# Miniprotein binders against Protein EXORDIUM-like 6 (EXL6): the designs that were tried, part 29

Target 1, 305 residues: Protein EXORDIUM-like 6 (EXL6), of Arabidopsis thaliana (Mouse-ear cress) (q9m8t8)
Amino acid sequence: REPPSQIPNGTLDLSLLWYGQFTPTQKERVHDFIESLNFDAKEGLDPKVSAWWKVVESYQERFEVKDIYRQKKSNRTVAPRIKVKVVRSYVDEKMKYGKELTMGNGEKLVETAIGNMSKVVPVVLLSAQVRAHGVGFCDGTCQHNALAKIKGQKEPRRYIMVSNPEVECPGECAWPFHTADKGPRGMTYQPASGEVGADALVIQLATGLADLATNPDLTKSLFKSETTPYNDDVKKNHESSSMYIVDPATKCTRVFGSGAFPGFTGRIRVDPITGGAFNSHGINHLKFLIPSIWDPKTKSCWTPM
Below, E stands for the ipSAE of ESMFold2; O stands for the ipSAE of OpenDDE; V2 stands for 0.75 times the mean of E and O plus 0.25 times the DockQ between their complexes.

## First folded at step 18 (miniprotein)

Design fa5 (from fa0 with F60M M64L; at its last look DockQ between E and O 0.01; V2 from the best seeds 0.00; counts 0 for: pae E 8.5 > 1.5, placed apart)
Fold by ESMFold2-Fast, scan of step 18:
Structure fa5 (fold): chain B 305 residues (1-305), chain A 98 residues (1-98)
Amino acid sequence: as target 1 above (305 residues)
Amino acid sequence: DKITVTVRVTDEGRTKTFKFTVDSPEEMREIMERIREIIEEMNPREVEITIHTSDPELAMKFALEMAEMFRRMGFTWIEIHYKITNGKLTVEVEGERD
């Protein structure tokens, strides 16, 4: 029998709500990243965004450690596929609840993103001028992945909330495209898109999507995380239990390549055309910098390179 | 304390190595100019520049300046590595072209 917390039908249908003003580059960058998750780049364009997503997909079998181990040893594409697509995209450019969002206002935006749709995952994207209170942005986290109780629905709904950090906390949440608040105060990398906010939004969304896909049943999480409002502490057992308590992308925050340490991304490449930093290839020869994924078996971050 | 820069240029499988040691960050601009001259004179297909320093800010600045130099010189593959061993930071910038 398949693990109880797998994503139904192998699809992840996203409903996006853009709250505030966004540039065309910011919107296109997010859409291109999502499309790249299930797109195999041409031969020789390694590493791939889709290869990173295959690592995320492998966590769908985490409830059976032996199954995960056997699939990894065979080096086969046997793990369940998760097709990610945008099914709705709404823009609230006038900002219905203003620029200062309470947690309650954020929940209403989640409900708006859901609308009348069953089984969608709402993704709320906040423009640089918006500040969301009570969700931990700029205070230990750069994205919010949580459960919302929707009136009249039997199950709580998973959602992701990300913010363009370039005005509120670029030193914490737009690194390495902005000077860090801690560590080296030297020069920064260029974003491949040309916009700090666009590539920062991609990093935050990538983290949220990976954490959501690898931890779809937050009620069974044993890990204390301020990005998750439902933190139930349960009895801890063997090391295999760590596979159920880890939010893998959040645990590898600020790790983008091998050799990473505080203040340094680890191995990256520089695009010879734009000067932008990247570690993966996507659709239309686009290049992305995406976060690493925690591997509880090796007790280290799996890096694209 | 001291800063060591090693430049390896490779063309058709043959490698030539240049090594620079300086005591102050202010001398790094002259080293970067010398590296540019070496690459212009030898026209290599591969270049590897390794900097050893205890100064993280200098290392990051150097890596970015070298990557930008490679980009302007027509290198089509540019990669940066970071490694720390026994408290000493090693930064490596690689460039390749046809």
Scores: ipSAE 0.767, ipTM 0.912, lowest interface PAE 0.7, mean pLDDT 79
Fold by ESMFold2, look of step 19:
Structure fa5 (fold): chain B 305 residues (1-305), chain A 98 residues (1-98)
Amino acid sequence: as target 1 above (305 residues)
Amino acid sequence: DKITVTVRVTDEGRTKTFKFTVDSPEEMREIMERIREIIEEMNPREVEITIHTSDPELAMKFALEMAEMFRRMGFTWIEIHYKITNGKLTVEVEGERD
C-alpha cells in the first residue's frame, strides 16, 4: 500500500526577458544551464548540475516545508521533482526603457516578462550595457529575488532579475572570474564558457532560482497537495519547532566547493584543455561553476564537490 | 484573536523592546511599516521579531515579508524559527548585520 498524499511533482515555468544585447554564448549558456537542471543521465559525468538541483528539491521534503503545508512527514529520501522549463523568451535588444534602470522601468520589465501568463516566474536578464546600480545591483546584491507590484493584480509577483556584471561590477558579482573588490584577493579563474559574462549570469541565475524554489510561500502556491488523510503535524504536537533558512543559496555566496573560506572558492576543478573552472557537469558534457546551497541538517553549505 | 508582535532591537549590547497588539490581519501592514521605522531610526546590528498567533498561514506570510525587508536593509544572516506550544504558534524572525 502506498503512503498518503505528498507534495506532487511540479513545474517551474520561466518567462525570460533578454534586455539589451547579449552574445550567443551568453544566451546558450543560460539555456544550457536551465536544461541541465533536470538532466540526470547515468552515462553523464559527475558531479551533475542535476544533483545540485536535487538539493533544492529536497527542501520540499524537509520538516519545515511539510509543517507549513500540513503534509504527512516522510522518512523517504526521494523528494518531488521540480521541472524547470522556459515557456517564453522575449528579446529587447533596442532597450525600450533605456540603459538606466529605475524602480519604475524595472517593474515594466517584469510586466513585459510576464506578458499574459499568470503562472510564470518572470526572469529579467540585463545585458552589460544596462546600469542597474540605481536599483541596488552592485551594492551588496548581484541578483534580485524580489516582489513587484503589477498593474491590475491584487498580489505582488515574485521575480528574478540578474545582470551581466562584467562592466558595472565585476569585482563584486563576477568573482572568481575577476579579482574581488573587497576581502582577500584570492585566486581567480577562467570561465568554463570562455566568457566572464556568460558564467557570471549562470551563477546569479542559479542563486536566484535556488532561493526562489526553496521559498515556502512560492512552493505552497505552486505545488501544494489538495488532499491529506493524516492529521496536521503542527496541530497534533502541542510542542514542536522548525527552522527555515531564508535564501539558502545566497547564504552560501562565494562558496563553490568543499573547504571554502574568504578568498578561496573551495575545491573546484580546472579543465586541462580549455582552462575553464567548474564544479559540475550538465547536458552535452558542458561544465559549469555553480554556487552552493545551505543544508540545515549539516549546518553547512552543500557543495557539488 | 489578538496577534502579538514583539520587536527586539540590539545595538552595542543594549536591547530595546517594542510590542504591538492587533485585532485583525489588515493591521499587519501597518506593523511592518512601523518595524521599518524602528530599524531605520536605531540602525541595530540585531533584530528579533516574535509573532504570537493562532493563524499559522498569516504568521508565516508575515515572517517571509519581514525576511524580505531585512534582506533589503542589509541583514546578512536571516533565520525564521517556528514553534508551537499548547496550541499557540510562535514565529521568530531573526536578522543580523555588520
Scores: ipSAE 0.012, ipTM 0.485, lowest interface PAE 8.5, mean pLDDT 78
Fold by OpenDDE base, look of step 19:
Structure fa5 (fold): chain B 305 residues (1-305), chain A 98 residues (1-98)
Amino acid sequence: as target 1 above (305 residues)
Amino acid sequence: DKITVTVRVTDEGRTKTFKFTVDSPEEMREIMERIREIIEEMNPREVEITIHTSDPELAMKFALEMAEMFRRMGFTWIEIHYKITNGKLTVEVEGERD
């Protein structure tokens, strides 16, 4: 097989479903964050959201993509990039399936987010009006990265579902912008956007995206072609390896900077203008607070700061 | 439990250090005011405030207040650090301005 002339980059095409009423700030913040993932501008302040995403991308090395890269005459093993794009954004303000979600309705939301697009990653965002206990939220879970059976499809589809962090267990899901429910009363910071619900939502979304992108099943969604560059047999072997960590962002929950410990975020910066807490920069110098990710190389939670 | 507050002020390569020992949370307000006065008088480009205490809530509250003070004073870079030393919490708030 002729070595591919170019390192194949993966693409995550996101289909967003906004279920309920969201503020403009929430919508903008989510979009801005997603756009920040692949924003590699040389100009700007460190640390960057894109640097955080590079750590996520580095997980692709686990899947022996090296063989694909070794075939390229370039002495530098460049990890494949994961480009993230919003290809669809649908708003259901009327909440067709009601405010109280059941497991069955949850699946329907995922189906709605997918629509007729076979290769999209559905992201379902639930508004403050929605009660999501019926789908398993508020048991230490602020976001779902899971598989759903979709009617008419043989294989289950990976999806992200995020509940509203201000309403659904804010002591867990909105930390550090809300007082923690358990443990030491840590610092409560102001959100950089000015809205707790917006910044907390981004934290959960970021966690979900990172966990999804590092999941072996991602290979099914990353490539537009039916042929995954990864051998399924290799995936199984990696799952059994000590290096395989499921949900690396979830593993590093509540770590936002170096020196973090229960109740404390770790090293953090304060925006001089807004007073909001942040640990990274995105597009247009926007400031974000993003979660840490387990780095299998260092066997520690990697933080932007 | 004794609360120790250290203030380091750096301007043009010169560093001055002020140390305060506080016996009660109530006295922290006085110290904060003193810190303000020091910063206003010296007009430094860099300030580092460290609080060492067994009371994490106090430390956190103090840190946030100091960060806010820096913000109001026109500092353009503000950072908070946390350390545990000998079972006590150390919080450091740093401010920098041009």
Scores: ipSAE 0.573, ipTM 0.862, lowest interface PAE 0.6, mean pLDDT 87
ESMFold2 (binder alone), look of step 19: mean pLDDT 75; pTM 0.733

Design fa7 (from fa0 with F60M K61M M64L A67V)
Fold by ESMFold2-Fast, scan of step 18:
Structure fa7 (fold): chain B 305 residues (1-305), chain A 98 residues (1-98)
Amino acid sequence: as target 1 above (305 residues)
Amino acid sequence: DKITVTVRVTDEGRTKTFKFTVDSPEEMREIMERIREIIEEMNPREVEITIHTSDPELAMMFALEMVEMFRRMGFTWIEIHYKITNGKLTVEVEGERD
C-alpha cells in the first residue's frame, strides 16, 4: 500500500504565518478561499471552488496493494472528504529576519507557524517586499512545498510557502493578471479582488494545497519523469532540465478553463462589476480564478468550465 | 494579416449575423466601433463575437477590447473561449444581459 502518510485522511488543519505587511484584501481573500474549499451549499453559485477541491479529494482513494502473485487496484468510486480549516493565524509585520530570507530563516518561520501544535500544516505567506533564497521562487516555481526537520520531533513536517509576486516577478508568477515574461503577451485579466497580489496568492496557495493533499510525504510522485511543455517555463530551473517528475497540481498550471492554449487561460468569465476574471464561486458568492488540476480518471486537466 | 470577425446578435430567439474583415490596425478600431453601433442599435439580449485568425496575440487583444465594451454596455454575463480549427485560431467573446 502507498497511501498518503503525513496528513490525517479527512482533515487539514492549517497554521498561517503572515510575514511582512499585507493588505486587508490579501488576508481576507486567502481566508475566504480556504473557507470556500468545503463550501457546497445549495444556495451557492456554480461552478464551485469546492468542486475543484473534490478532484483533489479523489486522490485520497485507496492505492494499489501488491499481492504475492498480483497487483490489486482500488475499486472505490467515491473519495473521502478532506476538511480544510485555519486553526491559527500569526502575523509578523516587522519581519523578524528582515526582507532577505535564507533557507535557514525560512525553516525558522515554519517552526514559528507550527508553534506547539503536533499536527498542523504550516503555511508561510511572504509579503511582496520579501525575497526568499534557495526555494526557487521566480526561478521556475511560484510556490514552495517541502519537509522541515523540527527540533524535538522525530518526523519531518510538511509545509507550504507562498509569496506575493507582484513586485519580484509578476510576469512569471502573477499571470494572467500581468503580462507573461514567456510566451504570448496578449492575454491579461483584472483580478476579481481588485489586487493582483491577493488573487496571485490564492493561485499559489491553491497549487500548494493540491500538491500537499495529493503527495503529502513528498518522497513519492504520481507521475514519473515527464515533460509538460506549456508549464515547463514555470517549473524548470535550467534549460538542460527538460525531464522532471510532475506533481498533479503543477501539471495543469496556466490552464484555467477548457480550450487553454499557450498565452490563453481557456474558458473564463468576467465579472461585469469588477472586471475581474473568474472560473469558480465560493462563500458569499465570491468569485475566484483557480488553476485546473490533473484528473487521473480522465487523464486530463479538470477545468471548472 | 487578415482577421475575420463574425458578430451574432440574438434577441427573443432570433439571430442576426454580421461579418467583417480586418486588414490593418486602423480598420480594427473602425470595426470595433461598428460592432458597438450594431449592439446599441439592436439592443440584443445575447451577443457572440467570433474572431478567426492565424495571429493569436492580435485575436486576444481584440477579444479583450470586446470584453471591456460588453462591460460598458451593461452585459451581466461575459465569457471568453479559445479553440484551434484547421490550423487557425478562433477566439469567442459572449455577452448576455437581461
Scores: ipSAE 0.375, ipTM 0.774, lowest interface PAE 3.2, mean pLDDT 79

Design fb (from i2 with R30E)
Fold by ESMFold2-Fast, scan of step 18:
Structure fb (fold): chain B 305 residues (1-305), chain A 98 residues (1-98)
Amino acid sequence: as target 1 above (305 residues)
Amino acid sequence: DKITVTVRVTDEGRTKTFKFTVDSPEEMREIMERIREIIEEMNPREVEITIHTSDPELAFKFAMEMAEMFRRMGFTEIYIHYKITNGKLTVEVEGERD
């Protein structure tokens, strides 16, 4: 009987912390992707990144009219908007805590991203030079989405931490721009930005933002699974049969288009100028490859194409 | 063991279909050259290439090479389609230009 979780005031204020050295392309792609979430492009530039974000927003839908005494065959619904904006962006190129982050160091970075701001969501992005221990990177996921207990604050804070996709496990975190480590190796796609690390970083951030926005409280599991989100073309590890929480974007891991199959993305487009793979359009005619998300209305992984 | 490639070329609403069947992957480069020649001779606005094989990785590699050929030939809308039929994966590549 619980109503869907909702983002207060329909706004996600992000505080980005860039830990280590990043290319200008990596930073620009992340900012452009975030801006594209709420950009309704001109007709003819479909599918849009904003159309994918509308599926995320639909998780906050409630029935606007529901007849308690007369069960209607169809309900009328309202889909609240979620405006995503970057309110702070901080760069730590010198890597204050070094290249090997412990869980405690990671928590300090989350606190740094929050600063003294109430209601911001900290996003910690890790450069290729950095390894974070204890957060489960390269074990079925490339972003960590959790709650942090902040000293002096009564409520825990939701955060996202994104690993560098290129170095430690590119066959998992930079797919489909890098060959998979197991199963069908196939051909790889070219990234639309020209940089594997930039476009793969967008994929991981997109997954984290979608999971956060669809389950902002993290107090209830939207899904329980006996499987670790892993390479689709690899057999299950028996040790990973334990139940764990799976959020909507993670539930559709490695699906980018209709007709997806283990080891294969599903439908995509190829940019005629760059050869880059994409499935959506954003601001300034930019092209993005974004992951699928579970749609409870259709009971399937929704794809841009 | 058979590999079947179906090429559909469309111009001004008229479609012509070409079908190639080979027994080995080694013959695929010859098929690619024939497809290039067909597109050059007919100058179509739309091309769809479907490969049927029990090896979906081979189908994908072929589709990627066809997408690159479309890019070099001036196609402006290029798609790689995936279809699942009777539990088997089919990979298709489509190009469109004006």
Scores: ipSAE 0.755, ipTM 0.906, lowest interface PAE 0.7, mean pLDDT 79

Design fb10 (from fb with K61M E65I A67V)
Fold by ESMFold2-Fast, scan of step 18:
Structure fb10 (fold): chain B 305 residues (1-305), chain A 98 residues (1-98)
Amino acid sequence: as target 1 above (305 residues)
Amino acid sequence: DKITVTVRVTDEGRTKTFKFTVDSPEEMREIMERIREIIEEMNPREVEITIHTSDPELAFMFAMIMVEMFRRMGFTEIYIHYKITNGKLTVEVEGERD
C-alpha cells in the first residue's frame, strides 16, 4: 500500500550555483548533459544518455494506462517519466566564502542556489581550486547529495554538490580520464570534451542525479546519505537493509561498460575525431561517458554498452 | 616481455585471423607495423585486435597505440574492452568503418 518514492510532478527543476572559476567547456558540458537526459531522438544514435535515464525512471511508481488498442477493460503499467531541466544558473566567481568551505558555508551556498524558488533542486558545483570539508569528497566519494535544513522552511531541501576533482584528487574522482591511485598505471582515456575536469564533473553530476532521483525523500536512509557511505552503512546494518534505500549509481561506482571489474571500465567507445572515450550519445551529436546504474529487475549494473 | 596478439580482419563477410607472439620491445614495434600493413593491404571494414599479456601497463599502451592507428586509418567506430580470460588480462580493440 505504500508506493515507492517518486519525484513530485515528474520534474526535476535544477538551480545551478557555480562556485569559483569554470571554463566555458565545463559549463556547456554540464548543461548539454542535463539536456541530453530527456533527449530521445528517433533518428539519433544509440546508446543514448536518455536510455540510461530511463533506467533511473524505472525506480518510480508505475501508472496504470488504459489499453485502447486491445481491450477497453485491459490496462498496462508504465513507469513515470522524470523531466530534468535547468531553471536557474548563478555564478559566484569571486568565491564569497573563499576556497576552504565548511559545512556551514556549503549550506549557505545551497540556500543561495535555492533563492526564492520553492520547488527546485539546488546543485552546487565547485571549481577545481575549492575544497569542501565534511562532505567526504576525495575520501570515499566524488559527489555529495543530502538534505539541508533551510531557515524559514518546514521541510529540509534535497541538494547535490559536485566538485571538479582535477586538482584535489584526480586519481580517485577523475578516473578514467586520469590514472587511478590503485591498480594498473597508464590506463587513461581522453575526455570527449577535451577537458578532464569537464567530463569528470559530468560523471559526478550523473551519479548525484541518479541517486537523488531513485532516492528523493531519504525517508528511510537520511543518515546514510549525510554521514556514512552507502557500502559501509549496508555492511553495518545488514539485518535492517529493508529500512535503507539503495543508491543505484553509487553501487555501480567506476563501472562504465559491460565486463567491468576493479581498475577496468568495461566496454567503451572512442570518438575517431576527438579521441574521446564515450558510451552514450546526447543532444547535438555530443558523446558522453556516464557511469553505470543498478537495475533492480536484472540485479546488475546496467551499462549503456 | 611476452605478449600474444590476435588480429581478426573481416572483409566481404569473410574473416581472416593472424597471430603474433612478441618476446621483446623491438619485436613489438615490428608487430605493430605488420598489423598496420595487414589492415592497409586488406582494407577491411571490421578489425578486432586481441592482446594477451600478464603486464597490464603494456596491454594498455598497446591498446592505445592500436586506437590511434584506427583513428588515423579512418575507422568510424572504435571500441575498447578489458577482460579477464583464463586468469589472464585480455584487451580487445575493435574498429569498424564505412
Scores: ipSAE 0.644, ipTM 0.865, lowest interface PAE 1.5, mean pLDDT 79

Design fb11 (from fb with F60M K61M E65I)
Fold by ESMFold2-Fast, scan of step 18:
Structure fb11 (fold): chain B 305 residues (1-305), chain A 98 residues (1-98)
Amino acid sequence: as target 1 above (305 residues)
Amino acid sequence: DKITVTVRVTDEGRTKTFKFTVDSPEEMREIMERIREIIEEMNPREVEITIHTSDPELAMMFAMIMAEMFRRMGFTEIYIHYKITNGKLTVEVEGERD
C-alpha cells in the first residue's frame, strides 16, 4: 500500500561539512559508522550495523521483469542495496556565520556542502557550541532532515543536519548517555567511544540517514498525532490533533533494543573493554549503539536485539 | 517496598540459584558484595542476576553496578534487560565468559 522509496543508482554520496571544533574521536566515529553500513562484521559478531542498514534498504523495492521461461509469470519484489559513501569532507573550524545560526545561515551551509556537485546528499554537522534556529533542535527533535531549494537548481535537494547536543540539550538528545530530562533518572550508559558527543552524533546521523533513505521525498509517512499522554489524568472534551510527517527511525525514537518502554532503551550489551553500551558491531570490531527502525511488515520497531 | 534479588550461576550445564530479600536500600551494598564473593568462589561461565523492585532508579543503579562488576571479573558478553510486570520493574543482568 505504501509506494516504495527509490534512491537513484542505489548510492548515497555524502558531502560532509563540519562546522566548528570537533574532536578526532567525533570525526573518526562518524566515518567508521558510515563505513560500517555496507560492510559485514565477522561471523559471530552479531548484531551488525550492516544488518540494521538492510532493514532500511528493504523500504526500497524493484520489480523484476517477467521471466519469459516460466509457465506462471509474475513480478517479484527485490530490495535494492544502498551504498553509502563520503565523497567530500570540508571543515569550517572558525565558523563563518558565527555560533548562532539563522535558518538562512543554515541553508547557506547546506549550499556549501553541496558545492557544485550534482546528486550529493549534504550533511551538516554542528559542534557543541553552535545553536541552529528554526530547525527544532532540543525542542522536540535531535536531528533535522528536510528539502532545500537551491539557487540555480530545478529540483529541491534533500539534506541532513545534526548537532552535538552535549552543551545545548544532553538530557534530550544525548540520552541514554546522559540523564534524561523526563522519565526515570539515573539510567545512563557509558558511550562505547568514550565520548558522549561522538556517540550522540552517530545516533542522530543514523536517524537522519534512515529517514532520508526510507522517505526521500518526505511524502510517505503522514499520520494524525495526539499530544496528550496516555496516562494524562485530565480528559479533554475536544482533542486537537496535528498531522506530521513521521519517518521510520523517528517513529522508533529512544528505542534501542527489544522490550523498550518509555524511559528504558530495551535490551543492550556492555562492551567488556570500554564499559560502553552497544547493540551493533561494525568494521574493525567497533561497537555502536544505533536506534531502532520501524518495520511496516510487522508494524513494530525492529531492533538489533 | 520489598526488593528481591535472584542470582543464577551456571557452569557446564549445572545451575545453582541464590535468592536475597532486602527491605531497605542500605542492605543492597552487602548483597552486592555477597554476589561478588559467590561469583569469585564458583568461577561460573554464565551468571544471571534478576532484581524485582518498584523503584526504577534503584533498579537502574543496580544494573549498572552489576554490569561493571561483570566487566571487571572478565565476562566477555554482558547484557542488560528491563521488564515491567504487575507494576514492578524487573531488571536482568547477564554475563557470559569462556
Scores: ipSAE 0.501, ipTM 0.812, lowest interface PAE 2.2, mean pLDDT 78

Design fb12 (from fb with M64L E65I A67V)
Fold by ESMFold2-Fast, scan of step 18:
Structure fb12 (fold): chain B 305 residues (1-305), chain A 98 residues (1-98)
Amino acid sequence: as target 1 above (305 residues)
Amino acid sequence: DKITVTVRVTDEGRTKTFKFTVDSPEEMREIMERIREIIEEMNPREVEITIHTSDPELAFKFALIMVEMFRRMGFTEIYIHYKITNGKLTVEVEGERD
């Protein structure tokens, strides 16, 4: 296999499949969050969702092929390296494969999200009505990044599946808007959108997108060795440091601000209008609570505050 | 359970500190009103309230009441931070306005 690929043309085209019933707020929050990843206007309030995305984008520097031209630094032009766009949004409100999904049914949902598009990343969002069997969405894994073998395609497709954060494992997946499975009881924040499911869904999607962009070698990410079976014919690689990074998206999953520790978010802000908890700003002065991301330059979890 | 509350108010570079001890939920209401009076009288640009307790649920409830007070008093930047130091829970609630 080739070294981990950079995102083609600096764009990440998402095809969303909403499986089951979702509120308008859930759909709006997801779209607003995605749009906020590339919003960096001076009049926008700091810290920005785009500042978090810039840390994610910095991982592309670690996946580039070394050559003399790319090693030279330039201050002439600064442009976003990964533009995230929703190119399709499909709703299966009636749930074609029912409320109890098997692994095979999950693959068919991925195929549905892809449709006829050759270069999209399918994102399957499961409503509160749905249970996905054979996939654990507890213990910080409230989203699933995997590969699906698509009929008629030579290469498997990377996809993201997000379980409903309110139902399957709310103490893990909807924290800190829901009482944690571990730690003090009754310590919950208000979601900025007014809906636990909407803001918790954003947290899970943020983690999924970060994992997609920072861990392109999904199969051998966490326990990679020098002689992994997928690339046995490559004896030495001086660019191997990025291949040995422990999953950056999962290192900081329950960290939302400085001073975080098990059971506690770290420093966060409260919206004076809604009472909602947040740590970042996006488009239209919207407020989001997003998990921290590992920063390899500082060797620490980057926090907005 | 005992709660220790430290209130720091800052205006034009001047900081004043007030300390309280709360022994019951009933006393919490009186201390809340006293804190509100201090903020109204001094009209500070910045307020930091540090709550120290062994009861995390009570600390959280107190922090949420402080947050609501700041919202009603026109603070535009409000922060909450939880810390564990030597097995003791410290909750910090900060408000800023211009």
Scores: ipSAE 0.570, ipTM 0.839, lowest interface PAE 1.8, mean pLDDT 77

Design fb13 (from fb with F60M M64L E65I)
Fold by ESMFold2-Fast, scan of step 18:
Structure fb13 (fold): chain B 305 residues (1-305), chain A 98 residues (1-98)
Amino acid sequence: as target 1 above (305 residues)
Amino acid sequence: DKITVTVRVTDEGRTKTFKFTVDSPEEMREIMERIREIIEEMNPREVEITIHTSDPELAMKFALIMAEMFRRMGFTEIYIHYKITNGKLTVEVEGERD
């Protein structure tokens, strides 16, 4: 009964499944980031993680009819809040399906994260021990969002799956904390938490949450189009171009601050004590590096700085 | 099988809505051509097309044809949304330009 791009009841209840061994820093970092989405401190510590989340929340505003069933129209002056919270956290430290996951194993993990709960969003987190290539990671993909067909449920469930890339593919999925494999390698930075895996997991989760919250029932199109300076087939395919559907956070991939270009994050800050890179502040004076998000009002990637 | 198609065109913050209802898939070609004519005549910055049907293959084919049409007409942002309710699939195709 909800419009296609709206979070029902203004809440996003997450069910976490930790698959494999994670450090205390990795688990704490993920939880602190999630709590920071709804934390709006009045202190002069800008930019805020909550300000970034307000851009995500702005996608819930509509001034036109968007549901053919109800003809509903949004008249909100400010974006409604989306409260994000962890309602369940399950740990499979022994890795029931082993270290090398298949697509079928991935589907079972999503089902395990859901359990018997209705209306939760499953978040599967894969440890550095896991080789996630079999579920599509480390071959052009650093974050997985899709719809899952759940047994006993009429409607498919949107899920998030993230993987700690620090062992399997750090050059692909841990930039800017590791030298990149693709394009100009450019500048790298220290992770604010002190652990590459912990901050890489946060970036992947942030991307997944933003894409999910801006379009909770979206299934990515089967077609795509991209013309880049490193793709020489554009000259040969004038009529049969394909096009792609891009989620808001994915559209701003590898952009963390103003003035970003291939090999450069854009403007960010470095903590003078730890050397850690960040562009936003959260709970307990914690610092996070959060990816940019597409802003449809300005038709550009919104950056925290 | 009843098929409903809703077309919303927006320019300068003003939205016009057109609705089509047919009982067979073979009539969809006429609707697709009519949609193209509306977009060409009105030259909108934003277009949203919603199809509601119990035939998911028809809905998917319709969405892909509409998305390709948007691309050829110069739309730079194209999105497809899927929703399943009581066994029926609703697909929304959205295009923006300029």
Scores: ipSAE 0.000, ipTM 0.123, lowest interface PAE 16.6, mean pLDDT 73

